# Miniprotein binders against q56419, part 46

Target 1, 326 residues: q56419
Amino acid sequence: MEGRTLEEVQEEVFKRHGVLVPKKELEDLAKALEEAGLLLTEKVEARLKEEEEKLKRERPMRLAGLSYPEGEREARAFLEAFRASYPGEGEEARVLLMPHLEPSRVPEVYGAALAALEKTPPPERIYLVGVAHRPLKEKAAALPVPFQTPFGPALPDLPALQALDALLPFELFNTPLAFREEHSLELPLFFLKGRFPEARVLPLLVARRSPELGEALKVVLRDFPGLLVLAVDLSHVGPRFGDTPLTRTLAEEARRRDLGFLERLAEGEPEAALAFLGANPTRIDGVEVVASLLPLLRERKGKVLAHRLDLEAPTLSAVGAGTLVL

## First folded at step 20 (miniprotein)

Design b_2
Fold by OpenDDE base, fold request of step 23:
Structure b_2 (fold): chain B 326 residues (1-326), chain A 107 residues (1-107)
Amino acid sequence: as target 1 above (326 residues)
Amino acid sequence: TEEERRFEELFVEAWELLFLGYDSGNPEIMRQAIELFKEALEIAKRTGDPEREAAVLATLALAYYNLGDWEEARKYAREALRIAEEKGIEYVIEYARRLLKRLKELG
């Protein structure tokens, strides 16, 4: 320790151990508990099988009462409040990139998405592409069932989903349990259903980049036109994610990467956007989604409507969110 | 037993909430998970199952650590370690020691 400053030691400690345990530590403990028979028992497995069978019929709300109101009246008021949080006007979207972060953390970013939706003619269907936070059996998956919302069920577009499945080299309808609590679909769907109550939905998850998905979707979109929505977050920085506490330098880097990514997408250069991130040191969430959808993003010009790097003060960590229209 | 069943249900649900709160960035969801873990802890104490008790304590330590509550995290980690060492629960010993080391380094 001789010759090092306290700050250097702290940085090393934080870099090595973090103030918060990274997700891997959660996963490792969960795995240990499972192996010990404390988390996944025969009874729990049986319950999960039952839940999986139920998911063949519908996907219930998981975040009602947690992230948004369960009641329709309250949900509408919630929607209006979020719209009000963004003072600007939107633009018509053919492609919408929006967050899936806890809405209360970035209300104006969701508000910007709503503003864009106000300028968008009601689509027949919405291709909603989220991020798989649970493992998938394949690179991507879909759940072809109604998703419950406070505004009524979001009904699947079965013909379009079937057409997509037929063009993929893997079974699209895989890992239904991964959808059970996936917020990257549920949260954006709340806003989408609230704005477009009659639109059918294709709920898609991406775990790993699938170029085949983008190529297949490009074909499907010709016969089944609709709004494409990328539900993705941006940078994840700070101790929760294995970094040192948020500093001005770290925040500036996160913003630079977020905005640089979004701006290149707005220019219709998704490959340049991915290349700009390199090894993705600030852990932009949506990279695998964008990498999967390259054929649909190329040459599309658009506009960044909103961006926020939201500080979670107790954890000294921050998450980036943005809204982009194409 | 019914209590064991209830423990398992609570523990799984709480872990689901913990992951959901972590991934969605909602600390309130993680706080709800903590409440369920506390209920599970009480069951483990009442039934006299030291492994379940130590496991929940370690989990609570982790949950509080992820909320930035280092004092509570230390408290639960120390208790988890104590029980685990007494009963020879190796995976909890390892985890709790690692967590306590991190917490110590934070000051």
Scores: ipSAE 0.845, ipTM 0.944, lowest interface PAE 0.6, mean pLDDT 92
Fold by OpenDDE base, fold request of step 23:
Structure b_2 (fold): chain B 326 residues (1-326), chain A 107 residues (1-107)
Amino acid sequence: as target 1 above (326 residues)
Amino acid sequence: TEEERRFEELFVEAWELLFLGYDSGNPEIMRQAIELFKEALEIAKRTGDPEREAAVLATLALAYYNLGDWEEARKYAREALRIAEEKGIEYVIEYARRLLKRLKELG
């Protein structure tokens, strides 16, 4: 391994071994099964249409009882436990970067987010920007309906959403089914709604970088001020993501990438943060979100409150998560 | 038939859970998916549909792979491959072979 960058080694491993990205393998198999008529049936299509119609009215909880408690009392206790897992104090946030990973994997990172929210005056509205794990028809999308939570429905800010739509060159209200099970919104929203029960929400998903989104949001934020939340994870390394088993070298690189990304964001240099990642060999998922929101992140200085590279021991894989305030 | 309908319902729900568990990083959700796939597998066996059986077996192999259970993944992948080769199910053959190759590399 003398003289090769980790990137070169990874690329070579990817090239030589045709390392099956497990997500791609899932997608490829699913597609093959659909083509064989084993997944998408007329009945399934009918159900999806019905679900799409329901999504015009509300977005139900998908992860209640799986990732967080369904009952309000239990949900409040859950929230307090997560806050307790972070021993530090937060800082006031105008922009909050927080994870959307399974909360139980990185409790102190969510705890840090809660700590920041404690120091943040209650916003009128929250711009919640997640990562689309399903395809979108456009680069970005919004769902202008109430999102159910154990703390009651998170109500959309329709005027602000409409203002945003009017400034975009594409239809913002696209691909409602992509929101149906999107955890990148649901998980952060649990914590946000629990802390700010009266805040309206703009639930946004980014599939691909949209500079237009950031420019439009910058304008909208003038008339409709609020808290901006980036719900993003960091590095994804190991066999579950197409790499070799986690090694010290791979973990160090993942941490370096994660922290280097977050630190540059904390310095108000989002372009430098993106440039630092290059080809993104450790697969930081928040890249497209950050790239879309550059106008809102420039010159904002802040602090990294928490970071964790969480090992999933059975798969010898790890996922990075962080909390950043700006 | 009612069994075929039940198979389809289970299989779709299980795949939805599998994606959700994978994307969220929650292994318990993936385990729930596996239980539904196992139920679907039993239906496929009872109905005598080798394509559905091979498809579920291949899916189970992938699910166990994503849980880090390499032994079970290999077991299901080999069985999927066997049935698929016997019946000429090309997409399962290709998938199972690729997965087995990856599993071999992981040890």
Scores: ipSAE 0.847, ipTM 0.945, lowest interface PAE 0.6, mean pLDDT 92
Fold by OpenDDE base, look of step 22:
Structure b_2 (fold): chain B 326 residues (1-326), chain A 107 residues (1-107)
Amino acid sequence: as target 1 above (326 residues)
Amino acid sequence: TEEERRFEELFVEAWELLFLGYDSGNPEIMRQAIELFKEALEIAKRTGDPEREAAVLATLALAYYNLGDWEEARKYAREALRIAEEKGIEYVIEYARRLLKRLKELG
């Protein structure tokens, strides 16, 4: 029986259910509430302005006590537990792809990232590229301030950030409020800072594919060498994301897409990885990041260290996560 | 008023948590959002603002949907719809109906 394509499943879901509750439904309701004057009041705007001013100095922890421990001792124990969850050994990374999903959902995937970092000489700087879950004014952005962690502040590499800004056709330092709660930077940074306490960081967000970013980074990396980290998730399938409840067919398709994507990246064929996804029916999160960093991913061979499609049982939904070293 | 101010603060913070929980995949964050929404709901009830009440109820329905609590989601969506239909709150009516349709399909 030729397994129903994801499209067929989605079509069937759409036909049967007629209503998708994707992230857009959240956004649409929020927008409607804003238009009704129930969100983003003058007071809220004033608060946001104050927060924006504070973000000129530092980015505080948002997920401490929620996703990871706030205290340093507890945070170290947390790191060790995650490392222990991955039984394998890592490899030296020049490029590390790792998740930004809630760590407790995919501990062994983060453990694999830690294993890779154990085999990686301490970098002078880390280019941390996350996914913008909020709109950016430009295709990409950076926040050139210390990011707070349980291990102390992750300090920005200002010279490298400035060099990057100078090579981009847009202002890199835009939309500071988008960084305020961005977990795609905060979560991986916890692990990175814990392993490399002395490394400076370039916290970058990508909202839309920017070939210019990859080209600029390629130049900057010559003068400012460092570890490149792609903090991205993989497939998002199930009712939380507009699909039917997870079935064997849907899970197999998600895994196929995830692994096919990662394997092509591991072969140094990022264009092939993107082409393999097509319309991205399983909603791989990292597409825009990879598309932006093509010049840095080409011809680099590596290894997939871990992959998990994590079932969220209450919602019958699943999210893919992986760790790749190049 | 102080109560209106408190409502707005709670409602905005709860929505921030809802997005964060949704995007990060952390259900505990979404549960925290729900607690703030419940507090906001009580304020809306006390102040007698049916639009705020309907809005919070619709949002709670969505939050419970994202936790996989279909029963609570239906409960809140129905109540949101009831109030919104009585008061002519179109955006809540539309949203609640769509959500109820989805919830009916999930079982």
Scores: ipSAE 0.865, ipTM 0.946, lowest interface PAE 0.6, mean pLDDT 93
Fold by ESMFold2, fold request of step 23:
Structure b_2 (fold): chain B 326 residues (1-326), chain A 107 residues (1-107)
Amino acid sequence: as target 1 above (326 residues)
Amino acid sequence: TEEERRFEELFVEAWELLFLGYDSGNPEIMRQAIELFKEALEIAKRTGDPEREAAVLATLALAYYNLGDWEEARKYAREALRIAEEKGIEYVIEYARRLLKRLKELG
């Protein structure tokens, strides 16, 4: 199982100890506050149990009024403004890679996704695969409930979800609370539901690569065809991610890695795309999703429609985002 | 009490916003978290609760660090450390010192 050498273990410990990882600092402080009784009280625990029960029925909007408008009319105008940010033409997608980064930071990248959706016949269902930002009990999870949007509820495809669950060696419906605040599903879903109001959704999260998920999805997609969406971001570089301040050289490297990754995916070569990243020093967060979905990505050729490495000037950091159709 | 209930509600909500803003890359969400943390800080000061006060200050320091306002981050981290050292709040001491060390390394 775990055939790690002593050298590999020593390198892992050194990497964790020798660099501050700001996400880990947030998590560690929150954990310490929970243990001190300041974040995890009896009232908080009762509320979380209540919210978990609600999540078994529906998933409410979390980012309305924060990342997109809550009202349908404003949301429709917002959607069209993003399309206008990308003046190009899209292509029909059987597989779409799009970001989950805050939309206002990369408007033309989301606009490119909308352009691709314009060329895509309305699917019966969308397999929406995001990145888990909270721990899952298993490598992957789904939440088989309506997700609320300004355009109405995105209804789950229960037969397809049940077929997927039946093929996996673990319980697919395993961590409802992880979906409560998961922007990697909610932000792409806003755009997808706005363009495909009748499509059902399979809202899926990957925490750790799962070859079993990709094999199962290949089978399920044959019986339940639809649009596969990889909702992932690319490079994460700079002090907000534990690096030194962004330099021109680091930015150029991040762009090169982002585009090299996307281009190899566009060639139908997902294993080569993963190999190109090596140790993934710019922290492309799409790797676990791509590694899970290899059977669905092999030999599918396509095109990179857009890419931006978005500078966070105050933090001297950057995040990459792209749009790829296959 | 009503003030204790209000502090707990604010502090949890602010932390949820802080994680959401960090993960989505949305600094406005993190700024909203900061506004709630500042309200919670006022309650902690009014009720004379040094552990709550130090905890909120440490959290504000980390929030400002992740927004790139490193002068504010230093300010809040130093104040958190001062209270935590005086009152023996070890987990705050640990996190404030680590953050101040990182801020010094960044210049």
Scores: ipSAE 0.749, ipTM 0.891, lowest interface PAE 1.3, mean pLDDT 90

Design b_2
Fold by ESMFold2, look of step 20:
Structure b_2 (fold): chain B 326 residues (1-326), chain A 107 residues (1-107)
Amino acid sequence: as target 1 above (326 residues)
Amino acid sequence: TEEERRFEELFVEAWELLFLGYDSGNPEIMRQAIELFKEALEIAKRTGDPEREAAVLATLALAYYNLGDWEEARKYAREALRIAEEKGIEYVIEYARRLLKRLKELG
């Protein structure tokens, strides 16, 4: 509850009282099991400390063999298959919005990102901005270490990361364990490293909107030019996200919110894109990232290359994903 | 004991996979988590540990809910509730009842 008043905590509980929110139920049950001594033991604590120290040196692959192939040859064939899933041409990107959803669910959306990268001169560095799925100690964080991939390690851009850290009112390198399982960096990085093997990376996570991050990145990008990547998903609707079962009406609303959001970003109007979402009734994943990066998105026009609202028939749920170049 | 160490390893690894599968939207990862939870469940039954058994059953119910296997979710939630009510395991009672109510609303 650090940094929040009792009233803020009570309001959060009130909004969730009497309704099942599946992610919250997972989190609450895990916490109860930790308190009961079934999930957090002395051995687990010692292992987490060891893993935290390892994450200060490198970030190993977590999703190899699960979401993408572990071997380099297979990984290159995987990239070719994804590119082939998108029959269109890309455009040069200075800013790329791409998903972090399981790639097999939205192959043409990842393929559109690859098409954009084909048209993009290889950058010296990639500012990869994902969504924190575990709590951060601050609004945003980075991990200044190599991220392992099937294409070799993605090396950190240490000078750019240090410059960014120096401009922020908080320690940027603040929560190494939050990166351990973070697919919102790992899944897009697979595609980015496969296409730009020489680029260094700034692996960044946003937990809560940070105008300070956007202002600092605007300064850092002048001295350390590179490709800015927003690794975000769009709508999350249906019972897996606490909704009623997906209907045609809910699916159409989710598509409308996704596309309206992307199109307003493509017009160079990120504030209008956020305003269009209102209270974010379809739980678009990218809101905190976009809200943090406003100075980098204003007045930058581009094009929506792909979108899919991917249906999960068994859960009567759906997740939206898109590709936008600016 | 050896069985206790194996339960701990399986249960922690399964929870890590469950969160990873949920967050990434990858149901095959969640199914791998369920496989490990089922192995942990058998250990809890063999060792006669009702809190561990009820905890794994409640977790399985929630995992199946998030996969859309709502009949399996009901099955595991009811079994978790039966054990938890018999042994007075309040947090399991709470979670199983909420899940069963939600499943009724969906059905």
Scores: ipSAE 0.858, ipTM 0.935, lowest interface PAE 0.7, mean pLDDT 91
Fold by ESMFold2, fold request of step 23:
Structure b_2 (fold): chain B 326 residues (1-326), chain A 107 residues (1-107)
Amino acid sequence: as target 1 above (326 residues)
Amino acid sequence: TEEERRFEELFVEAWELLFLGYDSGNPEIMRQAIELFKEALEIAKRTGDPEREAAVLATLALAYYNLGDWEEARKYAREALRIAEEKGIEYVIEYARRLLKRLKELG
């Protein structure tokens, strides 16, 4: 209770009761169908076990042919078209915040990330931190295997991953199936691997904020320097996310919250960025990642290169995406 | 059993695509899920399985809701409810009623 206003508590209660939350409705319906035997049969369970064992060897592309081209030549042309969507100059990044939203919706935001990478010396490794969209057994997870891309396999940095695992109070390699469909790693990785084909990767997911992860990463980065990438989206507003239909006022609020969050991060003030969001009424999905990584973000100044609140006219909804270099 | 195996594969694959399209914000992936759900629906009707039919209809209603085609969402939710009430499929009844209430609020 301490540190929260009555209004903040009432907002949380309102959000949790009496409204349809579409992601939760998807999850609840899927669960009911599993309990009814329509989605979780013995054959499905056996298939999932086999897929889990396969994920201990490699992570195949899931979105090739859906979000990006399958072939290397076409993939390179696709990547360059995104760079062309952002005519501006980048800046060198030690930390890069970039989206994981469907790339065709925010091409200039991904283009801004590519512009930043152009100014960034090729790193030995990339710490790629996404948002878990499937439940994890712990607050965070990694998958220490090659991730396939049209540009070849993104090889894991096994020594850095093992060092990270050793510092955490839980097993880091804990939920292979959560990575099977995880676009928050795969979509940014397409761009990162395309520009840094020799960099190794630490593919990390956050489900719930973990101060332990940030402290451990700060230690690991000293011995294993590299590029830190926060692969996160910003505001999620409108009926697809449980709100009333998007209005000019709600869109302006979402943009204000997105930019206020990014600008405070750019000032090296991640705690202020989180405090600015309060109860997070526009559902910026980067909050759990930023809250985990505070030690890596403090006092690191930078610049917002791009932002877009992308409108979904049919659903009267919108999703925000941004590119920030620190 | 061949029809049942095909339904199971289609329904699981369609759900995987539905979550993937929803989470990534890619409506074309959700439309692909809908095409598989429609094929699964045809199987459920052909085999005379009312729980499978109602389940697919409820799922289609949610998929169309998340694509912003709220007329189709209402259509499928009402049909899911009709079958579920007739056959006593409680979780579909509760889900369809909740979705229809939300759709009324949206207009």
Scores: ipSAE 0.846, ipTM 0.926, lowest interface PAE 0.7, mean pLDDT 91
Fold by ESMFold2, fold request of step 23:
Structure b_2 (fold): chain B 326 residues (1-326), chain A 107 residues (1-107)
Amino acid sequence: as target 1 above (326 residues)
Amino acid sequence: TEEERRFEELFVEAWELLFLGYDSGNPEIMRQAIELFKEALEIAKRTGDPEREAAVLATLALAYYNLGDWEEARKYAREALRIAEEKGIEYVIEYARRLLKRLKELG
């Protein structure tokens, strides 16, 4: 889908390490199959057009029965089990950083987020900022429709979304299909909707850093106060991400980078947090979101509640996740 | 035909699950993708369609690679390559060779 751009990234990685990036491998094969007529047919295109029209009205659950239970009763028990995985107390969050990694891999990290929400007065709205895993037409996007959850629909805050759109130099309501499968919104939303059933949501994706988004959000949050949630993961290391097999040294470096990043954010120093990562050699997932939201993170002090670098023994890889309150 | 329509539905759904499982870090979703890819493979074999068969085999190799089952990944990549070389399916040849090279580097 981003073939030319992806080829340029592939060339840079090969020059640096001589190793193919596995996400690129997925994308290259899918593109080749589309060009061969095996993956993108007239029937598939018609289906996608119909799905795009539906996404202008509502966003259905995609991960029910896959990452969380389909039924409301089971989903509520599931959510409570996650809270129990973190035996500590939370702290009130004005800004919450939480993961979007498969919840069963980091239960206490999601549990820490729930603990923070227990200490947080129910907000009128939640600014949920995830990471776009599919290309967007612009640097960022929103989908101003109800998102279905086992706990009922998460309703959009249309006035706040419209105010945000009006302040941006690009159309905010772009690329509806990118939301169809976007777990970075759906997985955190499960926990947020379960704890704040009446809060409206601004479902936002960042593909590339957008200083304009952060400046606009600072204005909108003044008029439409709410909870800001950064739904991001941390380090991604090992063969599944283009590295050699995970070693104790690489794991220690990933942990150090994750915690150093979070600690600097907790000190109210988001620019220092980004500078600490340098070229981001452990591929911390949240850098584009943090870089977009600098005006909302500066001078806001807080605490790291949880962190895990979750090891994937079969792939010799790992993914980091954390919970930070500001 | 009905079997061609079923193949297309399975193959697209399996690819959607593969991306979703990869991006979310959920290996069970990728295993579900593999189940659908295996059904699609059986259809390609029954209908005698070597390009579809080679494509599914290459995709299975990728799915197993991303699950860390690198012996299965080699198995499917070699079979994809065999068919693709016999039938001149260049994009599968290139993909299977890259994956086998990566697997050798890891092994």
Scores: ipSAE 0.785, ipTM 0.908, lowest interface PAE 1.0, mean pLDDT 91
Fold by OpenDDE base, fold request of step 23:
Structure b_2 (fold): chain B 326 residues (1-326), chain A 107 residues (1-107)
Amino acid sequence: as target 1 above (326 residues)
Amino acid sequence: TEEERRFEELFVEAWELLFLGYDSGNPEIMRQAIELFKEALEIAKRTGDPEREAAVLATLALAYYNLGDWEEARKYAREALRIAEEKGIEYVIEYARRLLKRLKELG
């Protein structure tokens, strides 16, 4: 693969082997099963409707006992262990980019986020922007209800959420079911709530780039100051994501893309960061989030605290994760 | 029937876990999904529903694929295909063939 770009290699692989079973294969099968009446039955629909009504009041934990401990004492020990996994010191954050990958895969990256939070004065509110892994009715959405955590409920900042909604050309409070199991909010929120128990939260999801969101948030942040958190993963490479098994060349390209993206963000050049990715051949997860938040990221200088390309050995695949402070 | 209801509950819950495990990158969650799919499979076999059986088998193939167990993935995909071809379940035939092709390419 000497002299070929990753894109060329991937194109060749895609040409030869087709797109490896991407998430689309899961989605396509699920859709086919739904159409066959095997997944979405009347009873399931009724249950989902009930769950949607419950989501008007609170968002329960989904990953307690799976990704983190349910009990508060155990959860605190969990936080301490993750913090201990990062040997460095953090920096004060006005903007924090952190992962939403399974925490056990990238403990030091979450540890770096915790280190940054230690140097950050407790914010009044946290704007938590995750990635929608389920379809949204609109480009972005919010769920204006308490999110359950082992440390107690993370309470929504309703005034700030309402101010944001008023500035958007679409209904912000859409697709509540998309939040039901959304780990891109739940996982970072565990760490954020553990560190800042009194902070209110604005849980936001982005499905598609929304320049309007960034512009609206820029205005809202003036009246409602707080910590901005981007909960995003980086490259996804290997057979789980449609590539050939991880090679040194593929890993190097993934790291190059990840670090090149983060470094440009650290220099306050988010447009350059997006441009650097081009067609995003390594499938950096956070592209739509960054594209939506450009006005908030411009001219902010910061530091990359941690990065890891974590190998999932059985699938010969890897996921990139990073922690960036601005 | 109660068994059909139980099948549906298991199958949906397993799919939710499969997506959650896939998206979060937690293979243990996907393994939990597989256990529920296996229970659903036994119900489908016991009730004599070849469509549900083929559907679960195809899903199991995909789940094992996502765990990197190519051998088990092939096994379940072939079985899904066999039943689907016998019973004329076109969407499973298409999916299983595509998955088997992919698995062949991966080695």
Scores: ipSAE 0.844, ipTM 0.944, lowest interface PAE 0.6, mean pLDDT 92

